VH-VL binders against Thioredoxin-like protein AAED1, chloroplastic. Designs and how they scored, part 11

Target 1, 196 residues: Thioredoxin-like protein AAED1, chloroplastic, of Arabidopsis thaliana (Mouse-ear cress) (q9zuu2)
Amino acid sequence: AITGASSGAGIGKGTADSLDTVKVLDLRGNEIPISDLWKDRKAVVAFARHFGCVLCRKRAAYLAEKKDVMDASGVALVLIGPGSIDQANTFVEQTKFKGEVYADPNHASYEALEFVSGVSVTFTPKAAMKILESYMEGYRQDWKLSFMKDTVERGGWQQGGILVAGPGKDNISYIRKDKEAGDDPPVEEILKACCA
Below, E stands for the ipSAE of ESMFold2; O stands for the ipSAE of OpenDDE; V2 stands for 0.75 times the mean of E and O plus 0.25 times the DockQ between their complexes.

## First folded at step 6 (VH-VL)

Design j11 (framework fv_ifinatamab)
Fold by ESMFold2-Fast, scan of step 6:
Structure j11 (fold): chain C 196 residues (1-196), chain A 124 residues (1-124), chain B 106 residues (1-106)
Amino acid sequence: as target 1 above (196 residues)
Amino acid sequence: QVQLVQSGAEVKKPGSSVKVSCKASGGTFSSYAMHWVRQAPGQGLEWMGYIIPIFGTAKYNEKFKGRVTITADESTSTAYMELSSLRSEDTAVYYCARSTYLFDYPGSEAFDIWGQGTLVTVSS
Amino acid sequence: EIVLTQSPATLSLSPGERATLSCRASQSVDYMHWYQQKPGQAPRPLIYDASNRATGIPARFSGSGSGTDFTLTISSLEPEDFAVYYCQQWSSYPLTFGQGTKVEIK
């Protein structure tokens, strides 16, 4: 299995096919085919581990710092989390995230993209360092969200990733699968994929 | 088998501070959350806070914020709870208790191991 | 904070009788745990996540419930079961306990 970044012409055709049946929910509860997020535009799509995740909130923040660059290039900034619509709305209220937010409560997009999961992947020395750094910088985890039964699955710990796709539902130009909690790519790598 | 052993009983004057220790033996220490829970004589249980030793970060019940400090020494597998500006209403048995709680862990096992308790008496 | 209300405050029963203890939360709770405490002892874990028995806990102890209403049942009281029982939520901070139900011998 490929757990790093992939980019270049023709990358992601098999991945695009896997996403054909996947739907996500907008903040009002409407079902939207995930590929609609990039069929008519390019999108940077960040996948959170869950909506209460401190490392995911930090990632959302640094991506949002580059939103003006993305907007200038016609690129949408999207965040997807594997939780409920109510959790997604709480995330937006607490973080004031300026991109679009969608919920994937059945984890269909995470399964289709084959994102990593596991307790040992969530708690590693590197992840511990990243979490400590994030707390020292003022980022906080929503503990209630972290302990809800529908957010955290027993025996499985969902990791996220970053996708750059579109325009066109089959056009996936960048895939990064997080290897462990806090496995952040350089922002310059994302900007090269979307905006250069 | 993991055991938690706490320091002995203490008698303190109002306005002083107390530091209670909790030593873990027989298993891993650093990756578990160590909590502190107190119980006033004849009363119920009250959660004070926790520390996750590997991160060195602690969380406190707001009721005790500014008076309680929870620390850990990984080299000796010992957690500490220090409570300052003691008042008579702080007279209680103080327990350390372990959870499998580690960022995003569901907490489904509750407090699985408890120390024997440390009686702290605050009297003039 | 989430307030947990246990009822009744006291159950006076004889060995062999069934005990039913209630714990009601002020808002919906994702995880509810139960502990037993005897005089002079630390609390002992009984039930975790509403219905799972902790290691070494006899089958006569069972838990049920979801949302705001949870129940601990002891199907047939043994002499060693006369104790105080506490529920505890793990849905939001601060973590909170109920006030306790004392099960005492008639």
Scores: ipSAE 0.000, ipTM 0.458, lowest interface PAE 12.2, mean pLDDT 78

Design j12 (framework fv_ifinatamab)
Fold by ESMFold2-Fast, scan of step 6:
Structure j12 (fold): chain C 196 residues (1-196), chain A 124 residues (1-124), chain B 106 residues (1-106)
Amino acid sequence: as target 1 above (196 residues)
Amino acid sequence: QVQLVQSGAEVKKPGSSVKVSCKASGGTFSSYAMHWVRQAPGQGLEWMGYIIPIFGTAKYNEKFKGRVTITADESTSTAYMELSSLRSEDTAVYYCARSTYLWDYPGSEAFDIWGQGTLVTVSS
Amino acid sequence: EIVLTQSPATLSLSPGERATLSCRASQSVDYMHWYQQKPGQAPRPLIYDASNRATGIPARFSGSGSGTDFTLTISSLEPEDFAVYYCQQWSSYPLTFGQGTKVEIK
């Protein structure tokens, strides 16, 4: 089942159909059908809560440290955030993230994937501990970006996920929907899904 | 508590290169920026560059670009600064120093931890 | 490159006196930091982002300022405070330091 984590052939048939009309923006503002990100290659696609999120930046860093393994397997590393192109460019400049970054300012991909949203899944004791641990590890929240109009208007309660898809527009082999802020899968589980 | 321990003093000939190490102990190495700052005898501090180990990203002061290379080995929690084509004016104490690499909430730390320094003497 | 000018170059004072150190930037600075350095030692962080004291720094140290004009104040000098003080900007690369103010015992 798709709730939590799912992997294997054919799992994402309904999800792939839901993504057919979804477009994301590259850092230059070009519209890209989201399925083009994995049409001709396999991709690990991480979905951030927003571009200022400390937990999302920590996840980006964890995935980036495995980029050489992904490259060796012909797998692209992609991060999508529900913010603007300007916010995406700020994220890249601040974090120096080695993967590809795209913006989804209308969060159409989040709606199509039915990612969790809500105050109760954002403010949990587990999320509080994960934020504290991330700060102790040297990650920082962009407070200005977190409270910008775009982020606030989207409620700030959006959760993310991780997708492994391709090659092929309809080939979704792994889906993980975050249950609360800081709900990270083991990196080894992602590597098993993308790279062999 | 995080500590940065640097390699020992070096005496080098003009035209040679020097590679100084900085080993981090305690706490997280990979997610911080490791900077190099030098100080010539009786002079002020001069920033040379940094590396963010987890991303492998380095940034250099243009003054040293082409001569300086900053690297990191995450497995040993060690950062390195190599300076080539040494001149007598490169004689200085070289420090490694740690910072966060992300835009912080106002009031966040700058260079919070420093190494003890490595004296590099360039003489004929 | 942002140039930081510290003044005075030297302050000759006695223990118990107030020290006021200036750092002026060639253009507006978002983040200004202060460090203390004693002979034979690495710089020690004192003040972050103009006015915030670093961990373990005594209350007699305070920072203020914004834009291009920043000040470090030591309200009552202790013997251990006689050192060189550097300001440092973090608004643009390359990162730059002032040339230092030496606080020496009279």
Scores: ipSAE 0.000, ipTM 0.448, lowest interface PAE 13.0, mean pLDDT 78

Design j13 (framework fv_ifinatamab)
Fold by ESMFold2-Fast, scan of step 6:
Structure j13 (fold): chain C 196 residues (1-196), chain A 125 residues (1-125), chain B 106 residues (1-106)
Amino acid sequence: as target 1 above (196 residues)
Amino acid sequence: QVQLVQSGAEVKKPGSSVKVSCKASGGTFSSYAMHWVRQAPGQGLEWMGYIIPIFGTAKYNEKFKGRVTITADESTSTAYMELSSLRSEDTAVYYCARDLSTYYWFGESSPFDYWGQGTLVTVSS
Amino acid sequence: EIVLTQSPATLSLSPGERATLSCRASQSVDYMHWYQQKPGQAPRPLIYDASNRATGIPARFSGSGSGTDFTLTISSLEPEDFAVYYCQQWSSYPLTFGQGTKVEIK
């Protein structure tokens, strides 16, 4: 298993194979092979801990600030969360996120990518400070969405990550697995992977 | 120091309801989850549920479904647990207890760091 | 729900002796906590996340274990340690406690 950020030739081949059977849902409930998201374009794919997560919403905002740079490079900005289509629609309505949003209610993509999960990696003093900072910056957590039964059962302990893939189903050029809640990579690292 | 102070002992008849209070002082009330745990005489501890005061979000142990209601009043820093349709089996000491993890990291665990002194509720005819 | 079984129910020991308390879960748990309770008092946090001592807890208290089997050890009993000890899991709702182990003076 890959820990932290990885980039370079050859690293994406095993990861692409793991994703071959994975499907995600668009906001209308259509089932889409995940590799179709980067089949004919490059994509930055952010994986949320859950759709109510304040730190995930802050990350979405950080990435959205660079959407013009991504658009200029022909790169799609995508967010995937481990919740339902209804939760994904609530996320879009509340955040007005400019990128594409998909739901993975069975979190098959998280399993295939071997993202970190566990109670001890979610609870840290560092995460608490980041949540407080995010709140002071105007970001809000949807507590009802965060406490929904399916969020807890299918993603309560789940960490996310960031992927840069495409063009081409087998072309994965960057992967980072979050180590704890709020473990954000430098935006410059993502821009170098997608847009340099 | 954080202190949780509960209301005094109560004697109730079967079929009635009881409402126990838990007043917090010396720390932040609204952002911490407040749990309720009971202990029947000579028995172990049983979790009943929690509330996060700032959001009014409550979660209950299904065993008490339809009988327990947990509320909070942020203006007085007081949490309440109301149990209805009382039976003799509800005779117990009822504790409030605080938890940081439910507020900041839902689905995350921490120990209950502060406890109230307990309230004895006796249900007898 | 996750059932926690503590053993033994009672330990009768003298000051200076080692106490070893067991807590077994009906399924694997991520977080196990331990509490101490004295007569007429609320429980007091002792150990969190299997092995970490809570603030102010003496070094003679230690915890270990993972999965379904957890242990609380008191290396050398002091008079103030004679109490009831409870384990508690926070891996899934509802939160559950063990039935308790009473450590009593011989």
Scores: ipSAE 0.000, ipTM 0.442, lowest interface PAE 13.5, mean pLDDT 78

Design j14 (framework fv_ifinatamab)
Fold by ESMFold2-Fast, scan of step 6:
Structure j14 (fold): chain C 196 residues (1-196), chain A 123 residues (1-123), chain B 106 residues (1-106)
Amino acid sequence: as target 1 above (196 residues)
Amino acid sequence: QVQLVQSGAEVKKPGSSVKVSCKASGGTFSSYAMHWVRQAPGQGLEWMGYIIPIFGTAKYNEKFKGRVTITADESTSTAYMELSSLRSEDTAVYYCARDSTSYWFGESPFDYWGQGTLVTVSS
Amino acid sequence: EIVLTQSPATLSLSPGERATLSCRASQSVDYMHWYQQKPGQAPRPLIYDASNRATGIPARFSGSGSGTDFTLTISSLEPEDFAVYYCQQWSSYPLTFGQGTKVEIK
């Protein structure tokens, strides 16, 4: 099911406008207008809860597994996290993620996309079960990053989402806002939006 | 500073059980998987299983399934490995081990090891 | 399970010489680690994730490889380096170790 997801040409005229002023940081600290990520190409953009998140790392892994399909369709794989450039670089070094990574330390993209935030939506019983399942599958969370004061103050309780956009700054063809930690759409749904 | 201290050597008869302890100090206990690895005299290392203390969930090597039980007591920061129905081939040094930090499962090695507990099964 | 085969079983070398140790996996491995073990001691981590030195490990130790073939190199043996070396995969359960390569003094 596509509960909480939207697709089609009519999506996000207001959302595209809201993103017009949003900038993210590349791994060197350069400011990039977020819409440049899909201006001249289609992109699957995954928004992490934070760079230490076990569920976000699991999502990054299963999306990276499909990078060959995305590459064949001319689609870029992008991950954005609401942390610092240093945290983004640590994420890349630790995970060997095959896609592009950007930092949004002020979580401006999360605000523009109206992603959910709060302790109660981060630590639901369902989220706890998904975290346990991820540990059983071998994924681990960076607990230090999760509970650092800076991470908590800069949206450590922030939820993520997935966007499929481009080519073209105003072309948002799919948007999914996570309702709680670990609220992952089926990968097949994402592949249909970008590549099928 | 993470330190793992194990209980002392044991001599056991065939068919009995042994329970080895591993007390952790200097660091976070509950959030890290504690693994058990054994080494028979003159042989290599063999992984037995792990427990994640905060969840109380354990995973075992199929070779030991039904004979091994790994538990943890968060209040004392102590993990336990109990092996039942002991045979002479269970004579080995038993180690507890854990990683320091894993941002991705498998990326970090076993950074911390206990000193080992010799379990001798004979007579 | 993933079987790790180390070669050679024994290397007899003198201090100052280069040691090259191989570890081959029965299937592709994403995470390969190396440990050093001396008699009567617990294993000591040397290299993690194929090529990264663990904390406190001298620069003479290096690792390389991907897929099924991994190598540990000691560029110039010191007296304290004569030990048994084990590779270990952390890609699937059960976790497995190689049988070990003994580096001994000539």
Scores: ipSAE 0.000, ipTM 0.459, lowest interface PAE 12.9, mean pLDDT 77

Design j15 (framework fv_ifinatamab)
Fold by ESMFold2-Fast, scan of step 6:
Structure j15 (fold): chain C 196 residues (1-196), chain A 123 residues (1-123), chain B 106 residues (1-106)
Amino acid sequence: as target 1 above (196 residues)
Amino acid sequence: QVQLVQSGAEVKKPGSSVKVSCKASGGTFSSYAMHWVRQAPGQGLEWMGYIIPIFGTAKYNEKFKGRVTITADESTSTAYMELSSLRSEDTAVYYCARGFSDYPYLSEYFDYWGQGTLVTVSS
Amino acid sequence: EIVLTQSPATLSLSPGERATLSCRASQSVSYMHWYQQKPGQAPRPLIYDASNRATGIPARFSGSGSGTDFTLTISSLEPEDFAVYYCQQYSSYPLTFGQGTKVEIK
């Protein structure tokens, strides 16, 4: 019995096997096997709910703040969203995110990792409060991207997570599945998993 | 509360450009999209594009590709729409409008509008 | 692009009568909004997300519909309601408006 749904869980080969057939798109539209992202290096992989998400942008920002620490440890910082390549390019343009960005328009990685999905886990009072807090701190949501039909159809109700994997295709050392919108792990927990 | 005030009417020659301003007051400028919508005399509404001021990122209706530029100046809470290579069919009232959503449950709609700027393209 | 077709083009009615305005989309729409415009004025938001009244909009205005068929109803026309009404979709870029329905006094 592996627990892979929370921080510090010992993760067996089952999660790696589920990802074996999954491909993501780089910003130019090239198909990349997702496991190639950590084949020869360790990677912190943040999964966004969608590219317009203010909470996902805030998470990307605090992870990017630690990019120098990750680089010193040989760790790549990666963000994957369930949207299109155009939406991923808009995210990069709007945020100037310092890590690598990939699109998963068919949300195959989210299905393989069994991330939570549903309206009730997306729209909670706690999530609403965190969105308002993020606005007060200067982070902004792309309202148009967030509520466009193609964004909703490509995982608008999908929750994200964080993965630490590699080096090696089958080496997954940390997985956290978000329970609701804005369910952020402490950054220290992520740094311990990637860089301790 | 929120008010959008646009620059005055313009008369332009074919082939020239026009730049219309939209000054916001009363609310948060930077975090809301500012859209531009035009209306030819006696005709309906046509969406041109938007900008999110905090990111400086704009999106345009492909019909205006290469001719429209939407910008924002956060220090003055002012959005701008510039339309180049003007033609007689660009004669219209140009509106700025704020996009708003009661997140998380509601879609974005145009809750506040500027008074409109008449641009006449005539030789 | 999504084409929105409003019908009828013109409704000639008297105060106190019920007005029913239709907006049909060329493909399924998740978010439909309605605006009112009077001569010489900017559009005013009426209904957002198919059925929700915008702030300050009287109860006589109601919206309904889903998919490709949407309706705006004014239960009993007041003199100030004679105006042009536009539907607008927010499901796909470019954002589009219907051509408008003019509600005019008989």
Scores: ipSAE 0.000, ipTM 0.452, lowest interface PAE 15.3, mean pLDDT 77

Design j16 (framework fv_ifinatamab; at its last look DockQ between E and O 0.05; V2 from the best seeds 0.00; counts 0 for: pae E 12.2 > 2, placed apart)
Fold by OpenDDE, look of step 7:
Structure j16 (fold): chain C 196 residues (1-196), chain A 123 residues (1-123), chain B 106 residues (1-106)
Amino acid sequence: as target 1 above (196 residues)
Amino acid sequence: QVQLVQSGAEVKKPGSSVKVSCKASGGTFSSYAMHWVRQAPGQGLEWMGYIIPIFGTAKYNEKFKGRVTITADESTSTAYMELSSLRSEDTAVYYCARETYLFEYGSSYFDYWGQGTLVTVSS
Amino acid sequence: EIVLTQSPATLSLSPGERATLSCRASQSVSYMHWYQQKPGQAPRPLIYDASNRATGIPARFSGSGSGTDFTLTISSLEPEDFAVYYCQQYSSYPLTFGQGTKVEIK
């Protein structure tokens, strides 16, 4: 397993087992076991802080730019957010993200993967400047989505990460947990994990 | 050019509090973290904490055990550092320092400093 | 916290000589910076991220190093270079500085 600098020790058997019980929602509201997303294929899975997050949108964009490489390798690009189905649909409408999008309104996958959470983790000096950079590059935060109940209940402090998994439910080859908002790995690191 | 101008020297008694101000001009204030660093006479530099004005979030050196409070007023582009329960050991020059982020390198450092504020704690 | 140890404490040299300053970290550091401080003045940035000169810093200043060992070099000392130099790590909180190296005129 390729563990990035910010990735803890390889996903223990315990984490894999925890993921087996996690379901996410597709854009139509169908429940999908999260492990099915990489059961029969390899997938790059990006976990967003929330669907309105400007840094998450930037991450989605730079991953989408490499979708052709992923497609050529038979690798699916997947984004999961902790909001509702409506928020997920709004995200797709606004960003035109070409990958698959799923909602995890219960944050079950985030808990299973033990992503970090906290105000001090979200609002760091580096994060602030990255936000500024994102705006200068033309990305925007959706504040309406940011202030929705499910996001507010977590304060918007839930962090995400990137997972490369499959084929096979237990075949997790890469995991990187974000230490702070905007803690993006080099895209080459992801491509090496998924497509090399 | 960015300038950081701090308030004047202070003389305080032990047990009292001091509040030092740092006014920024010549650039944006809200998105840049403002740090406080102090220097005792003839000694090195000690980091105290920072605030991100746009977020209103602060982080502190735990060494001060809750005695330090850092705030910011975006309307006046001014950061504040308050230190309570003053001791003789708190006698130092206090600096505000702006953190800049270089997108090309993913690095940050203190690019601008205030002129410093001497705080003397004496009985 | 990460402890930064600078050596030597004092460096006595003449104008035109080469100065080599060391900063050693108690653990690996991702970002190391150098600041210069003259008497009665605030510190100013000198080197950022181990080897990059800050704005307005002359070419005679250079930095190198990685992990736990970092070096600041002044190729040929000018009269205005006699000052105290501090290394600073931005790898983890709390942020910490070395104790400083004083470069003084021989």
Scores: ipSAE 0.134, ipTM 0.698, lowest interface PAE 2.1, mean pLDDT 91
Fold by ESMFold2, look of step 7:
Structure j16 (fold): chain C 196 residues (1-196), chain A 123 residues (1-123), chain B 106 residues (1-106)
Amino acid sequence: as target 1 above (196 residues)
Amino acid sequence: QVQLVQSGAEVKKPGSSVKVSCKASGGTFSSYAMHWVRQAPGQGLEWMGYIIPIFGTAKYNEKFKGRVTITADESTSTAYMELSSLRSEDTAVYYCARETYLFEYGSSYFDYWGQGTLVTVSS
Amino acid sequence: EIVLTQSPATLSLSPGERATLSCRASQSVSYMHWYQQKPGQAPRPLIYDASNRATGIPARFSGSGSGTDFTLTISSLEPEDFAVYYCQQYSSYPLTFGQGTKVEIK
């Protein structure tokens, strides 16, 4: 889909078309067309790097702090991770995340949205500082989850992003691709896109 | 088996400082947060702060208003807590306590405790 | 900061009886732990994250609860279980402990 952060009515069509065959798994293993997550309601969808990532756990917590604002605006909070249902369930158990969680073991949504991947964007000085900051705030990396087979096959180099979409399968109003590990948008930018 | 051994009891005058040591053995030192918790006689437990030796960073309970300094020496596997400007209400047993492994599933409870160091502040 | 209030302050029971200890938080907490302390000794961990037994803790110890209301249960008291029990939250700095519940022989 399109590169960088964007907001506006005209940006969603090409991105929505790229997602039309993409499915994700709920925590019970049922296949869900990804666009069903926002066909009947607006959703903020966070795409994690992987389920063991300390930076992604911090982002999830910060988004969850705004869940009351999202709920008041009729907006769902959703997290998708590139891994198995077991990894997703472990993430929910460990973080107590209050939003919806889905697994994308084949990385189909990441490929369709063209999220960044690569060693050079994973191991940057900025990412190192964000990891230290996250540990000082009490977040912890799950290295067992981080080194599971499908994470290792991708090398842990997958980056994520944030999508705001719905209501309506074609209605994608905001997409932000992380440029490197720890590339968080200001939460106010997300709230402006979903809840203004 | 992990063991935390603290320095001996101390008697201090008001206005002075005390530095309590906590030596870890039987396990890895640098990748575990080391906390300090005190207990006044007949009272409950009060958290003072911690250090993560591998990062060299400390976090403090704001109640102590910068009177506490927590450090670690990786070469000797020893953590230190220094409390300055001592008052009579600082009379307590001071414990070091190890948080569970930093790089594993985050349960974040205190799995091992030192034997405690009694600090008595009297004139 | 989060205040933890334990009840009862003292629980007088006989060996073999069931003990139920309460810990209530001033606001919702995600991570609640329980420790046991005998006179002249350091605390030891019992339960972490509300319901998981720490290593080496017998099955008679169990924990439950969420939000603001947490419970430690000792299903059948043994002589070595007469001690003070503390709850502790690790959801917000500063970390705080409850004031303790003393379990003593009736």
Scores: ipSAE 0.005, ipTM 0.507, lowest interface PAE 12.2, mean pLDDT 83
Fold by ESMFold2-Fast, scan of step 6:
Structure j16 (fold): chain C 196 residues (1-196), chain A 123 residues (1-123), chain B 106 residues (1-106)
Amino acid sequence: as target 1 above (196 residues)
Amino acid sequence: QVQLVQSGAEVKKPGSSVKVSCKASGGTFSSYAMHWVRQAPGQGLEWMGYIIPIFGTAKYNEKFKGRVTITADESTSTAYMELSSLRSEDTAVYYCARETYLFEYGSSYFDYWGQGTLVTVSS
Amino acid sequence: EIVLTQSPATLSLSPGERATLSCRASQSVSYMHWYQQKPGQAPRPLIYDASNRATGIPARFSGSGSGTDFTLTISSLEPEDFAVYYCQQYSSYPLTFGQGTKVEIK
C-alpha cells in the first residue's frame, strides 16, 4: 500500500478498530489502552523508529517547539517508541521532551497502523542525507540505545509516523506513514490537522 | 590500514591564501566526515570545519568569517582546506581528522588524523 | 560556544603515580572525548563518550563524568604516558577543545 499523509473525519475508522486491542506502557510501566490517549482530548501522536534515533529526536524537538500552540488548542503532544520503558526514560532524561512519552516494546501499535519496516527503507540515500543534515544541526544519535539487542529486535529497522486523533476513541483525523528514515511532513501540515 | 597524508609545509605572506590537501587511503572516503583542526605553536586545538564528500555538505566554524573553504575530490580521495586573507595569527599546524562512521556502532569522535601541515604566515 | 576548562594546566609526576585530569564545561555536554598528543605528533584518540576506551588503549586509562564535569584517570603512569591531554565536546557547534593538560616527568 501507498504511504503518505491522509486527513479527514472518516479516514481512521478501520484503523481505530485495529487499535482496540493495543496497549502501550507509560513511564512507570503501567499498561494503557492506546485509544485512552485521545479518548477525552485531541492528541498529536508521533511514532519514533526507536528511542535512540537522531531523526526521531529532531522530530520530537520540532513538535515540542509548537507545544504552546497545541496547548492553546487543547491538544496533547505524545511520543511513542518501539523500545523498553527503560529506553523511554533515558529518552526523556536526555532530550527533556515536554510531551508525554509511552513505550510499545512489542510493536503492537506499529503493526496495527501498518508502518513500514526494513533495512532498505532505513538506509536510503535520502535518509542518509537527512541524518547528516540533522547531525549538522547538532542532533545526536544514542548509539548504545540504537545497537542494544532490544532496539534492533523491537525497532531498529522500524519506521514511524504521525497520527492526529480524538477527542473520541474512533476519531482519527490524520495519519502519516513514514516512507523511509527522515521522511518528515512539514510541521505546518501537522498544525493544520490538530489546531486549525 | 587507513592513512591520511597531508601536503607539505607552506610559508605565506599576510593577505595571501593557502590550500592544504589531505589524501585518504586504505578505507572508504566518500561516506566519512573529514574535519580540519588547527594548532598554533604552543597552543591548543581549534576546530575549523568539515565536509562530507558524498554529499558535498560542508560546515564551518563562524570564527573564520567566510575565510575558510573545505572541499573534496572523491575521484582522488582527497579533502582540501583553503584559508584566505592570512594573518600572522593563522600560523599553525593544520590537521585533517576523520570522524567515525555515523551508521556503525560507536560515538562520533576523530579516529584517524593526518600528520599535520605547518603553515607559517610572516611578513 | 561551549568553553572547556582543563585543570591542572601542568601535572608533574613520576612513573608509577596516579594522574587525575579534569575537564569542566561551561554548559552540559552529552559527548565528551579525550585525546593524547606527544611532541611532534598528531593527537591520538584515547577515550570517547566519557568512559569508553578507543581501540588499542591500555586499561590504565579510564574516563568518567557527565553534565559539566569530566575526569580522565591514569592509574599508574608509564614512561610513554607523559604527553598533553585534550578534552573535546561534540554536543554543539562549533566543536571545542580544552586548552590541554601537560603531564610531565619530574
Scores: ipSAE 0.000, ipTM 0.465, lowest interface PAE 14.3, mean pLDDT 78
ESMFold2 (binder alone), look of step 7: mean pLDDT 92; pTM 0.946

